# VHH binders against Uncharacterized protein YNL108C, part 39

Target 1, 262 residues: Uncharacterized protein YNL108C, of Saccharomyces cerevisiae (p53929)
Amino acid sequence: AIENIYIARHGYRSNWLPKGPYPPPPTGIDNDVPLSEHGVEQAHELANYISKLDVKPEMIFSSPFYRCLETSKPTVEALKIPLYVDRGVGEWYKPDRPIIPEPATHEVMSKFFPSMISPDWEPSIIPSNKGETEEDIFERCHKFWPVFIDRVERKFPNVKTIMIVTHAATKSALGMNLLKFSSAKEPIDNKGTFIRNGSCAIDKFELVKGENESIPFEEREWKLTMNGNTSFLTNGEEMNWTFMNAFEAGSDADIKARRAAE
Short names: E, the ipSAE of ESMFold2; O, the ipSAE of OpenDDE; V2, 0.75 times the mean of E and O plus 0.25 times the DockQ between their complexes.

## First folded at step 22 (VHH; framework vhh_7pa5_2)

Design e_2 (from B2 with Y32F; at its last look DockQ between E and O 0.69; V2 from the best seeds 0.00; counts 0 for: pae E 3.6 > 2)
Fold by ESMFold2, look of step 22:
Structure e_2 (fold): chain B 262 residues (1-262), chain A 123 residues (1-123)
Amino acid sequence: as target 1 above (262 residues)
Amino acid sequence: QVQLVESGGGMVQPGGSLRLSCAASGFIFSRFWMSWVRRAPGKGPEWVSYISGSGDYTYYADSVKGRFTISRDNAKNTLYLQMNSLKPEDTALYYCAKGFSPWYRGSEPFDHWGQGTQVTVSS
């Protein structure tokens, strides 16, 4: 049964750098933005950190977007663990777009990440192709967990620790659902703390143990033991985001707003 | 079925201008970066320009920078190439193309292109 869940945000995007020209997406798919060299360095620092943990992930489940696969790659290589793609941990896009971005197919991703993506894993849920309100992504993540964990535990009954590599909004919504909050916009304590979602930041959720550890997923209780850790990154926390932000995390509008505040 | 249809080619004198169009169908146009690629007589394909799905990011081969402008109209599913200050070495069959980034080093990065439109620059 799954006892530990790590959730990480992808590394620093190429188009977050102050000056272009930026590399276009290798897949040719709009919004499938690759990491910057800085983001690749963050991914390697993350892998090094994870490789030294007492409790290591035994497999990775990644968003299908290129930057999440790039972020996952150093950890896959360092730990020699399998990776699966699940669209259910994909990016959040607001419904005000006329066309919602869609990730590359499995076949296309395999051309860019040969031998990295394990076959025979269907999406636990597919994000709406009409975009999602904040309430919608929270609900997507609520529905994701029981379907996803049931399938992981059926296919891999001896695995106890997994890692998810995803995006800021999805990371936050997944974590808030594990902690059984009713909204992604709540603080997690009475001090006003939010889940931290910096680039390459990593959460750890641990199962609370009891006499009957074999219970339905929805009845399990989790605690957050590592909140958006970036202590292993040379530049510390960068690009932190919460649902209190008016813009999609790391979007052009978000970047423009951050630069205007400087 | 992906279809790309180029038009707007022709004969011009050196220093002249042309505007190429590419009508796209069979896919959601705004989701993909699009390229212009050209083949000069006796030469292999040369990437010319690349534009993001939104149109906000553009890239050009060094040989055409400052002279060519790529653009798109997502409501009309149309890609454009404005070519100014044309030179004889711009003479080529011009294609619009869909596929991987032109910096992809594997097999041919472009998996769909049209019949091309001829641009001839001569006095």
Scores: ipSAE 0.348, ipTM 0.730, lowest interface PAE 3.6, mean pLDDT 91
Fold by OpenDDE, look of step 22:
Structure e_2 (fold): chain B 262 residues (1-262), chain A 123 residues (1-123)
Amino acid sequence: as target 1 above (262 residues)
Amino acid sequence: QVQLVESGGGMVQPGGSLRLSCAASGFIFSRFWMSWVRRAPGKGPEWVSYISGSGDYTYYADSVKGRFTISRDNAKNTLYLQMNSLKPEDTALYYCAKGFSPWYRGSEPFDHWGQGTQVTVSS
């Protein structure tokens, strides 16, 4: 059974920079923006950090969006571990968004990331192309886990530690489901702590009950042992986001609001 | 099936103007950045301009900045390129393209492009 799960948010996005011009999406898909140079640096710092961990991921499952694959690349190169793409850990988009991006195909992504993306992995779940409410994304992640873990354990029975690279909202929803909360808007303790989702922030979940693969995923219990760690980043935590924020994570509106608050 | 059909090309004198159009079908037009690319005789493809799905962001090659304007009508699934102050060096076959970025993909073929429309600038 899977015993350790790392979940990381992608690095600093190009369109978060205070000044343009911003590079167009390499895939041509609207909102599929690349990392900034700073984001790429963060990705390398993340890889360096991961390479020094006692318990290292044995494989990565990434969101199909370009920025997540960029974030994953240094870790893949450092650890020489396989990477798979799962649409189930893709970005969260609200239904009222004028454009709901769909990720590029595996074929397209493989051109940008030669030899990095392993084939033969079907999506565990597909996000709605009409957008998702906060409840929808939480439910997506809820449905995602049992399907995903079952597939991983069947295909890779010897793997114990995995890493997911995803987005702020999805990271939160995934984690909160592992911890068996009812929503992503709840604090994880009585002190009002939330899962932190800075750029390249990384969480760790450890299995505390259900070591036998025969135990259904729903009966397994996980503990958060690392919450949004950014101690390895030169600039520390940047662009933290939770569902308590007023805007979609990393959106133009979000950026504008953050700048106004400074 | 993705289809892109360019039109509006022709022959003009230096300093003249042309407006190119690209009719798109087979995909959700508004969800994708679109581009114009040109190929001059004996030269490789050169990207000319990019526009975001919403039209809020536009990019131009240095060679055409201030002279060309990219725009789109998502209701009509149509991409446009207004070309003013045309020069002989603008002579090329102009293509409409989907899902391509020369900054990241290099010289690799476009995922989808039309048959092109010929633009000739000559005295």
Scores: ipSAE 0.088, ipTM 0.535, lowest interface PAE 1.9, mean pLDDT 91
ESMFold2 (binder alone), look of step 22: mean pLDDT 84; pTM 0.840

Design e_3 (from B2 with Y50F; at its last look DockQ between E and O 0.76; V2 from the best seeds 0.00; counts 0 for: pae E 4.2 > 2)
Fold by OpenDDE, look of step 22:
Order: C-alpha cells, then structure tokens, then sequence
Structure e_3 (fold): chain B 262 residues (1-262), chain A 123 residues (1-123)
C-alpha cells in the first residue's frame, strides 16, 4: 500500500511578475502559462530539498498543465524517477470563467518535455470542461483518490511513496479529502490552520491506518505531517492561496487584488 | 477537423495597408492563442504575431512592431492582422496558426496551419 504522499503546488508563474511582457503559453492554450525564471528556480530548490529527504518519492503524478510539468522536471532529473500525467489533478476553473482551458495532449506535452512523461497512464478522473464549483472540485478529488490509489497499487505494487504536482485549489481539495474533511473551506485544527499553498509549497501525508492493500481506500487514515513547507525556498512562501481567497488562485483578478493590498 | 482559412492578401505598394482574416473552425476558438506566421521566398517560416484567447495579450515580432496589429473576434471565430506601412521585406505567404508558441518550440511546426494568403509589397 501507498504509505507516503507528497503534494506540491507548481512554481511561481510568469504572469505573476509585476512587470511584463509575459511569455505566451508554449502550448498555445489560454492560461497554460509557463513558470517565471523565479518559478524555475523554485522548482530546482524543491528538487534539491526532495533529494535530501529520508523518504523520497518513487514516482511523480503531475497535472498536465505546462507549469506543473516544469515544476516536476528538476525533481524527475534529480531522482531519476518516472513521471505520469493525470488529468484528475488538473487545475480548478470556475463555471463563470469565460474560457475553460483544456490541457494539451500527451503527444504535445512530450514534445516540450522529451522522455520525461511516461505514456501508459489513463486519467483517473477528468475535470468538467464546463468548469467546477467549489463543491465540484472537492467532489472531483474525493472521487479521484480511490480510483487513483487503486491503480497505482495495482500497477506499481512495490511503490510506497509518491508525489503529486498540482495547483493550489486542487492541492487543497486533495489534502482535505485525505484528512476526511467535508469541504476545503474548513480549518484542519481548532487553531484555524489551513493547508498552505504557496508556490512550490509541499505537503506530506502519512498513512496511519490501513497498511494492508486489501483495505479499501475509504477506510484508510492519513496524517498531515508537513503543511505547505517552503523552508527550502530562498524567498520563503509566496502567493499562498486558500479557498478563503476571493479569486481563483493565480488569476489576473487574484494578482490584481494582491497588488492592491500591498 | 481543425480548419484555418486565410484571406485578404494581395499586392500593394510600399507604404500601403492590408487586412488579413483567418476563419477558424473545428475547435473552441477562444480557448487557444492564435498566431500569424509568414514565409518569404527562400526563407524559413517567421512568426509575426500572437494573441491570447481573450485578446488581452498580444505579441509582435520586432520587424513588425508598430506597423501590424493582431486582433480576434471570438464570436465570429476569426483572427485578423492589420498591416500598415508595408515594406517590400513583408512580402511573404502569411499563415494563420494554432497551437505551439515558437518562443518555446523554435522552428518546430505549429499544431495547425492554414493554406496561407499571399502578400506582395512591390513598387
């Protein structure tokens, strides 16, 4: 059974920089923006941090979006572990968004990331192309986990530690589901603590009950042992986001609001 | 099936203007950045301009900055290129393109191209 799960948010986005011009999406897909140089540096710092952990991921499951693959690349190179793309950990988009992006195909992504993406993996779940409410994304992640873990354990029975690279909203929803909360808008403790989702922030979940693979995923229990760690980043935590924020994570509106608050 | 059909090309004198159009079909137009690419005789393809799905972001090659304007009408699934102050060196076959950005892919092909429309600038 899977015993350890790391979940990381992608690095600092190019369009988060205070000044343009911002590079266009390499894939040509709207909102599929690349990392900034700073974000790439964060990704390398993340890789360096991961490479020094006692318990290292044995494989990565990444969101199909370009920025997540960029974030994953240094870790893949450092650890020489396989990477798979799962649409189930893709970005969250609200239904009222004028454009709902769809990720590039495996073929397209492989051109940008040659020899990095392992082809033999079907999506555990596919996000709605019409957008998702907050409830929808939480439910997506709820449905995602049992399907995903079952497939991982069947295909890779010897793997104990995995890493997911994803987005702020999805990271939160994934984690909150592991902890068996009913929504992503709840604190994880009585102190009002939330899962932290800074750029390249990384969570760790450890299995505390259900070590036998025969135990259904729903009956397994997880503990958050690392919450949005950014201690390894030169600039520390940046662009933290929770579902308590007024705007979609990393959106133009979000950036504008943050700048106005400064 | 993705289709891109360019129009609006022709012959003009130096200093003249043309407006190119590209009719797109077979995909959700507004979800994709669109581009104009040109190929001059004896030369490789050169990207000219990019525009985001929403139209909020535009990019131009240095050679056409200040002279060309890219725009789009998502309701009509149409991409435009207004070309002013045309020069002989602008003579080329102009393509409407979908997909990859040459900024990151180099000279690799775009996801899809049209058949092109000929622009000739000559005295």
Amino acid sequence: as target 1 above (262 residues)
Amino acid sequence: QVQLVESGGGMVQPGGSLRLSCAASGFIFSRYWMSWVRRAPGKGPEWVSFISGSGDYTYYADSVKGRFTISRDNAKNTLYLQMNSLKPEDTALYYCAKGFSPWYRGSEPFDHWGQGTQVTVSS
Scores: ipSAE 0.299, ipTM 0.673, lowest interface PAE 1.1, mean pLDDT 92
Fold by ESMFold2, look of step 22:
Structure e_3 (fold): chain B 262 residues (1-262), chain A 123 residues (1-123)
Amino acid sequence: as target 1 above (262 residues)
Amino acid sequence: QVQLVESGGGMVQPGGSLRLSCAASGFIFSRYWMSWVRRAPGKGPEWVSFISGSGDYTYYADSVKGRFTISRDNAKNTLYLQMNSLKPEDTALYYCAKGFSPWYRGSEPFDHWGQGTQVTVSS
């Protein structure tokens, strides 16, 4: 049974740098923004950190977006573990966009990440193509977990530790669902702590001792033992985001607002 | 079915200008970066310019920077290339194309091409 779940946010995007021009998306799909050189460096620092942990991920499940695959690549190479793509951990887009971005197909992604993406994994859930409210993404992640974990445990009964590479909003919603909160806007303790979602930040969730597979996934208890760790990154925490922000994480509007506050 | 139809080519003297258009249909135009690509006689394809789905970001080959301007009108599903200060070396069949960015190093970077429109710069 799964006993440990790491959840990481992708590294620093190319279009978050203060000056362009920025590299176009390799896939040609708008909003499929690649990492900056800085973000690639963060991904390598993350892989080095993961390689030194006592409890290492045995598999990675990544969002289909290019930047998440880029973030995952150094860890796949360092640990020589399989990676699967699951659209269920994909990006959050508000419903007021005129066009909701969609990720590249498996075929397209495989051209950019040859030999990295394992076949034969269907999405646990597909995000709405009409965008999602905050309540919608929270519900998507609520539905994601039991479907996803049941399939992981059925297909890989000996795997105990997995890592998910995703986006800030999805990372928050996934974690808050594991901790059985009803909203991603709540603190996780009586000290006012929130899940931290910096670029390349990583959470660790551990199954409470004494739980087993005989208990339905939704009834299992999880504990957050690592919250948005960025201590291994040269520049520490960057681009932290929560649902208290008025804008989609890392969007042009979010970046503009951050720069205006400088 | 994806269709791309180029127009606006012709003959022009060195230093002249032309404006190419590409009518797109059969896909959500604004979702994709679009390219202009050219094939000179006896040569393989050369990326000329690349524009984001929104139109906010543009890229140009070094050989055309400062002379060519790519633009798009998403309401009309149309891609444009304004070509100024034309040189004999710009003589080519110009295509609009849908596909990967110029950073892709594999084979078959484009899903779809138009029929092309001929640009000839001669004196």
Scores: ipSAE 0.298, ipTM 0.688, lowest interface PAE 4.2, mean pLDDT 90
ESMFold2 (binder alone), look of step 22: mean pLDDT 83; pTM 0.838

Design e_4 (from B2 with P109L; at its last look DockQ between E and O 0.71; V2 from the best seeds 0.00; counts 0 for: pae E 3.8 > 2)
Fold by OpenDDE, look of step 22:
Formats: C-alpha cells, sequence, structure tokens
Structure e_4 (fold): chain B 262 residues (1-262), chain A 123 residues (1-123)
C-alpha cells in the first residue's frame, strides 16, 4: 500500500512577474503558461530538497499543464524516477471563466519533455470541460483518490511513496479529501490553519491506518505531517492561495488584487 | 478536422498596407493562441506575431514591431494581421498557425498551418 504522499504546487509562473512581456504558452493553449526563471529555480530547489529527504518519492504524477511538468523535471532528473501524467490532478477552472483550457495531448507534451513522460497511464478522472464549482473540484478530487490509488497499487505494488505535482486549488482539494474533510474551505485544525499553497510548496501525508492493500481507500486514514513547506526556497513562500481567496488561483485578477494590496 | 484558411495577400508598393485574414475551424478557436508565420524565398520560416486566446496579449517580431498589428474575432473564428508601412523584405508567404512558434525555448511544435497567402512588396 501507498504509505507516503507528497503533493507540491508548481513553481512561480511567468505571468506573475511584475513586468512583461510574458512568454506565450509553448503549447499554444491559453493559460498553459510556463514557469518564470524564478519558478524554474524554485523547481530546482524543490528537487534538491526532495533529494535529501529520508523518504523519497519513487514516482511522480503530474498535472498535464506545462508549468507542472516544468516543476517536476528537476526532481525527475535528480531522483531518476518515472513520471506519469494524470488529468485528474489538473488545474481548477471556474465555470464562468471565458476560456476553459484543455491540456495538450501526451504526444505534444512528450515533444516538449523528451523521455520524461511515461506513456502507460490512463486518466484517473477527467475534469469537466465546462469548468468546475468549488464543490465540483472537491468532488473531483474525492472521486480521484480511490481510483488513482487502486491503480497505482495494482500497477506498482512495490511503490510506497509517491509525489503529485499540481495546482493550488487542486492541491488543497486533494489534501482536504485525504484528511476526510467535507470542504476545502475550512481549517484543518482549531487554530484556523489552512493547507498552504505557495509556489513549489510541498505537503506530506502519511498513512496512519490501513497498511494492508486490501483495505479500501475510503477506510484508510492519513495524517498531514508537512503543510506547504517552503523552507528550502530562497525567497520562502510566495503566492500562497487558498479557497478563501477571492479570485481563481494565479489568475490575472488574483495578481492584480495582490498587487493592489501591497 | 482543424482548418486554417488565409486570405488578403497581394502585391503592394513599399509603404503600402495589407490586411490578412485567417478563417479557423475544427477547434475551439478562443482556447488557443494563434500565430502568423512567414517564409520568404530562400529563407526559413520566421514567426511574425502571436496573440492569446482572449486577445489580451500580443507579441511581435522585432522586424515588424510598430508596423504590424495582430488581432482576432473569436465570434467569427478569424485571425487578422494588419500590415502597414510594408517593406520589400516583408515579401513572403504568410501562414496562419494554431498555437505557438516552435522557436520558443527550442520547441518545434505547431499544431496546424494553413496553406498561406502570398504578400509581395515591390516598387
Amino acid sequence: as target 1 above (262 residues)
Amino acid sequence: QVQLVESGGGMVQPGGSLRLSCAASGFIFSRYWMSWVRRAPGKGPEWVSYISGSGDYTYYADSVKGRFTISRDNAKNTLYLQMNSLKPEDTALYYCAKGFSPWYRGSELFDHWGQGTQVTVSS
């Protein structure tokens, strides 16, 4: 059974920089923006941090979006572990968004990331192409986990530790579901703590009950042992986002609001 | 099936203007960045301009900055290139492309190209 799950947000996006011009998305897909140079550096710092952990991920499951694959690349290279793409951990888009991006195909992504993406993996779940409410993304992640874990354990019975690279909203929703909360908009403790989702922030979940693979995922219990760790980043935590924020994570509106608040 | 059909090319004198159009079909037009690429005789392809799905972001090659304007009408699934102050060196076959230029970060990926429209600038 899977015993450890790391979940990381992608690095600092190119369009988060205070000044343009911003590079267009390499895939040509709107909103599929690449990392900034700073984001790439964060990804390397993340890889370095992960490489020094006692319990290292044995494989990575990444969102199909370019920035997540960029974030994953240094870790893959450092640890020499396989990477799979799962649409189930893709970005969250609200239904009222004018453009709802769909990720590039595996074939296209493989051209951008030669020999990095393992082909033999079907999506655990596919996000709605019409957008998702906050409830929808939470439900997506709820449905995602049992399918995903079952598949991982079946295909890779010897793997105990995995890493997911994803987006702020998805990271939150995934984590909150592991902790068996009913919403991503509530604190995880009585102190009002939220899962933190800075750029390249990483969470760790450890299995505390249900070590036997025969135990259904729903009966397993997880503990958050690392919450949005960014201690390894030179600049610390940047662009933290929760569902309590007024705008879609990393959106132009979000950036604008943050700048106005400074 | 993705289709891109360019139009609006022709022959003009130096200093003249042309407006190119690209009719797109077979995909959700507004979800993709669109590009203009040109190929001059005896030369390799050169990206000219890019525009985001929403049209909020535009990019130009240095050679055409200040002279060319890219735009789009998502309701009509049409991409445009307004070319002003044309020069002989602008003579090329102009292509409409779905996606971003392969010359960015060493990528060589375009999803689809049109057949092109000829632009000739000559006195």
Scores: ipSAE 0.309, ipTM 0.686, lowest interface PAE 1.2, mean pLDDT 92
Fold by ESMFold2, look of step 22:
Structure e_4 (fold): chain B 262 residues (1-262), chain A 123 residues (1-123)
Amino acid sequence: as target 1 above (262 residues)
Amino acid sequence: QVQLVESGGGMVQPGGSLRLSCAASGFIFSRYWMSWVRRAPGKGPEWVSYISGSGDYTYYADSVKGRFTISRDNAKNTLYLQMNSLKPEDTALYYCAKGFSPWYRGSELFDHWGQGTQVTVSS
């Protein structure tokens, strides 16, 4: 049974740099933005950190977006562990967009990440192609977990520790669902703490000890033992985001608002 | 299926202008960066210009910068290339392309091409 779940956000995006022109997306798909050089360095720092953990991930499940695969790559190489793509941990887009971005297909992704993406893994859920409200992405993540974990445990019964590489909103919604909150806009404790979602930030969720491991996933209890850790990054926490933000995480509007505040 | 149809080519004197069009169908046009690519006689493909799905971001090869302008009309699913101050060296078959970024070094630079439209700048 799965006992440990790491959830990480992708690294610093190329279009977050102060000046362009920015590289076009390698896939040619709008909004499938690659990491900056800084973001690639964050991904290497993350891999180095993970390689020193006592409890290491045995598998990675990544969002299909290019930046998440880029973020995962150094860890796959350092630990020599399999990676699967699951669309269920994909990006969040609001419904007011005229066109909702779609990720590249498995065939296209494999051209950019040869030999990295393992075959024969179907999405646990497919995000709406009409965009998602905050409630919709929270519900997507709620539905994701039982389907996903059941499949992982059936296919890989001896695996205890996995890592998910995803996006700020999805990371927060996944974690708040594990902690059994009813929305992502609640603090997780009486001190007003929120899940931290900086670029390359990593959470750890641990199964509560003493529970019968054969109980249904929905009845299992999890605790957050590492909240958005960025201590291993040269520049510390960057681009942290929560659902209290008025804008989609890392959007042009979000970046503009951050620059205006400094 | 993806279909790209170029038009607007022709013969023109040096210093002249042409406007190329590319009609796109079979995919959601606004989701993709689009390119113009050209192939001169006896040469391999040369990337000319690239435009984001929204049209807000454009890039040009140094050889055409300042003379060519890429644009798109997402309501009409049409890509354009305005070509000014044409030189004999611009003579080529011009293609509209969808797919991978021209900075990608993988096995397929672009996954869909049109038939091309000939531009000839003579004398």
Scores: ipSAE 0.309, ipTM 0.693, lowest interface PAE 3.8, mean pLDDT 89
ESMFold2 (binder alone), look of step 22: mean pLDDT 84; pTM 0.849

Design e_5 (at its last look DockQ between E and O 0.63; V2 from the best seeds 0.00; counts 0 for: pae E 3.7 > 2)
Fold by ESMFold2, look of step 22:
Structure e_5 (fold): chain B 262 residues (1-262), chain A 126 residues (1-126)
Amino acid sequence: as target 1 above (262 residues)
Amino acid sequence: QVQLVESGGGMVQPGGSLRLSCAASGFIFSRYWMSWVRRAPGKGPEWVSYISGSGDYTYYADSVKGRFTISRDNAKNTLYLQMNSLKPEDTALYYCAKGFSPWYEALRGSEPFDHWGQGTQVTVSS
């Protein structure tokens, strides 16, 4: 049964740099933005950190977007573990967005990441192609967990530790659902703590109660033992985001607002 | 399935202008970056211009910068190329294309586009 879950956000995006022109998406798909060189460096720092952990992930489940696969690649190479793509941990797009991106196919992504993406994994859930409210993505992540974990445990009964590579909003919603909160907007303790979602930040959730596979997933208790750790990154925490932000994480509007606040 | 139909080519004197159009169908046009590509006599395909799904980001080959303007109308599913100050070396069959970014070397040796039209001939002479 799964006992440890790491959840990481993709690295620093190319279009977060102060000046363009920015590289077009390798896949030709809108919003399938690659990492900057800085983001690739963050991904290597993350892999180095993970490779030294006592409890290491035994497999990775990644969002299908290019930047998440780029973020995952150094860890796959360092640990020599399988990676699967699950659309259920895909990006969050608001319903009023004029264009709702869809990810590239497995075939297309395999051209860019040869031999990295394992076959034979179907999505645990498919995000709405009409965008999602904050409540919608929270509900998507709520439905994701029992379907996903049941499938992981049935297919890989000897695996205890996994890592998910995803996006800020999805990372936060996944974590808040594991901790059994009813909203992504509430603090996780009485000290006002929120889950941290910096670029290449990593969470760790550990199983506390309901340790065996005979207990339904929804009855298991998890605790957050590592919250958005960025201590291994040369520049520390960057681009932290929460649902209190008015804009989609890392969008042009978010970046403009951050620059105005400087 | 995906269909791309170019039009607007023709014969023009050096210094003249033409506007190419590409009618797109069979996919959600606004979700994809689109390209113009040309094939001159005796040469392989040459990327000309690239435009984001929204139209906000554009890229041009050095040989056409300042003379050509790519644009799109997502309500009409149409891609455009305004060609000004035309030169004899612009003579080519011009295609609109959908597919991978032409700039990434990870696809070297592969065709960068998975769909393109039949092309429209542009001839600059006299």
Scores: ipSAE 0.326, ipTM 0.686, lowest interface PAE 3.7, mean pLDDT 89
Fold by OpenDDE, look of step 22:
Structure e_5 (fold): chain B 262 residues (1-262), chain A 126 residues (1-126)
Amino acid sequence: as target 1 above (262 residues)
Amino acid sequence: QVQLVESGGGMVQPGGSLRLSCAASGFIFSRYWMSWVRRAPGKGPEWVSYISGSGDYTYYADSVKGRFTISRDNAKNTLYLQMNSLKPEDTALYYCAKGFSPWYEALRGSEPFDHWGQGTQVTVSS
């Protein structure tokens, strides 16, 4: 059974920089923006941090979006572990968004990331192409976990530790589901703590109950042992986002609001 | 099937103007960045301009900044390039391209550009 799950947000996006010009998406897909140089540096710092952990991920499951694959690349190279793409951990887009991106195909992504993406992994779940409400993304992640874990444990029975590289909203929703909360907008404790989702922030979940893979996923219990860790990043936590924020994570509106608050 | 059909090219004198159009079909137009690329005689393809799906972001090659304007009408699935103050060095076959991808450039001279149109000829000559 899977015993440890790391979940990381992608690095600092190119379009988050205070000044342009911003590079167009390499895939041509709107909003499929690449990391900034700073984001790439964060990804390397993340890889370095992970490489020093006592319990290291044995494989990575990444969102199909370019920035997540970029974030994953240094870790893959450092640990020499396989990477799979799962659409189930893809970005969250609201239904009222004028443009809802679809990720590039495996074939296209493999052109940008030669030999990095392992084939033969079907999506655990596919996000709606019409956007998702906050409830929808939470439900997506709820449905995602049992399917995903079952597949991982069947295909890789000896794997105990995995890493997911994803987006702020999805990271939150995934984590909150592991902790068996009813929504992604609840604090995780009485102090009002939320899962923190800075760029390249990483969570760790450890299995507390249900070490036998014969135990259904729904009966397993997890604890959060690392919450949005960014201690390894030179600049610390940047661009933290929660579902309590008024704007979609990383959106132009979000950036504008943040800048105005500075 | 992705289809891109360019139009609006022609012959103009230096200092003249042209407006190119690209009719797109076979994909959700608004979800993709679009670009204009040109190929001058004896030269490789050159990126001219890019525009985001929403049209909120536009980018230009240094050689055309201040003279060219890229725009789009997502309702019409059409990409435009307004070219003002044309110069002889702007003479080229102009292509409409779906998105922006570095690997498109890698295909230079090797494979057909599956996401490019047939091109429209722009000739600037006195």
Scores: ipSAE 0.420, ipTM 0.743, lowest interface PAE 1.0, mean pLDDT 92
ESMFold2 (binder alone), look of step 22: mean pLDDT 80; pTM 0.810

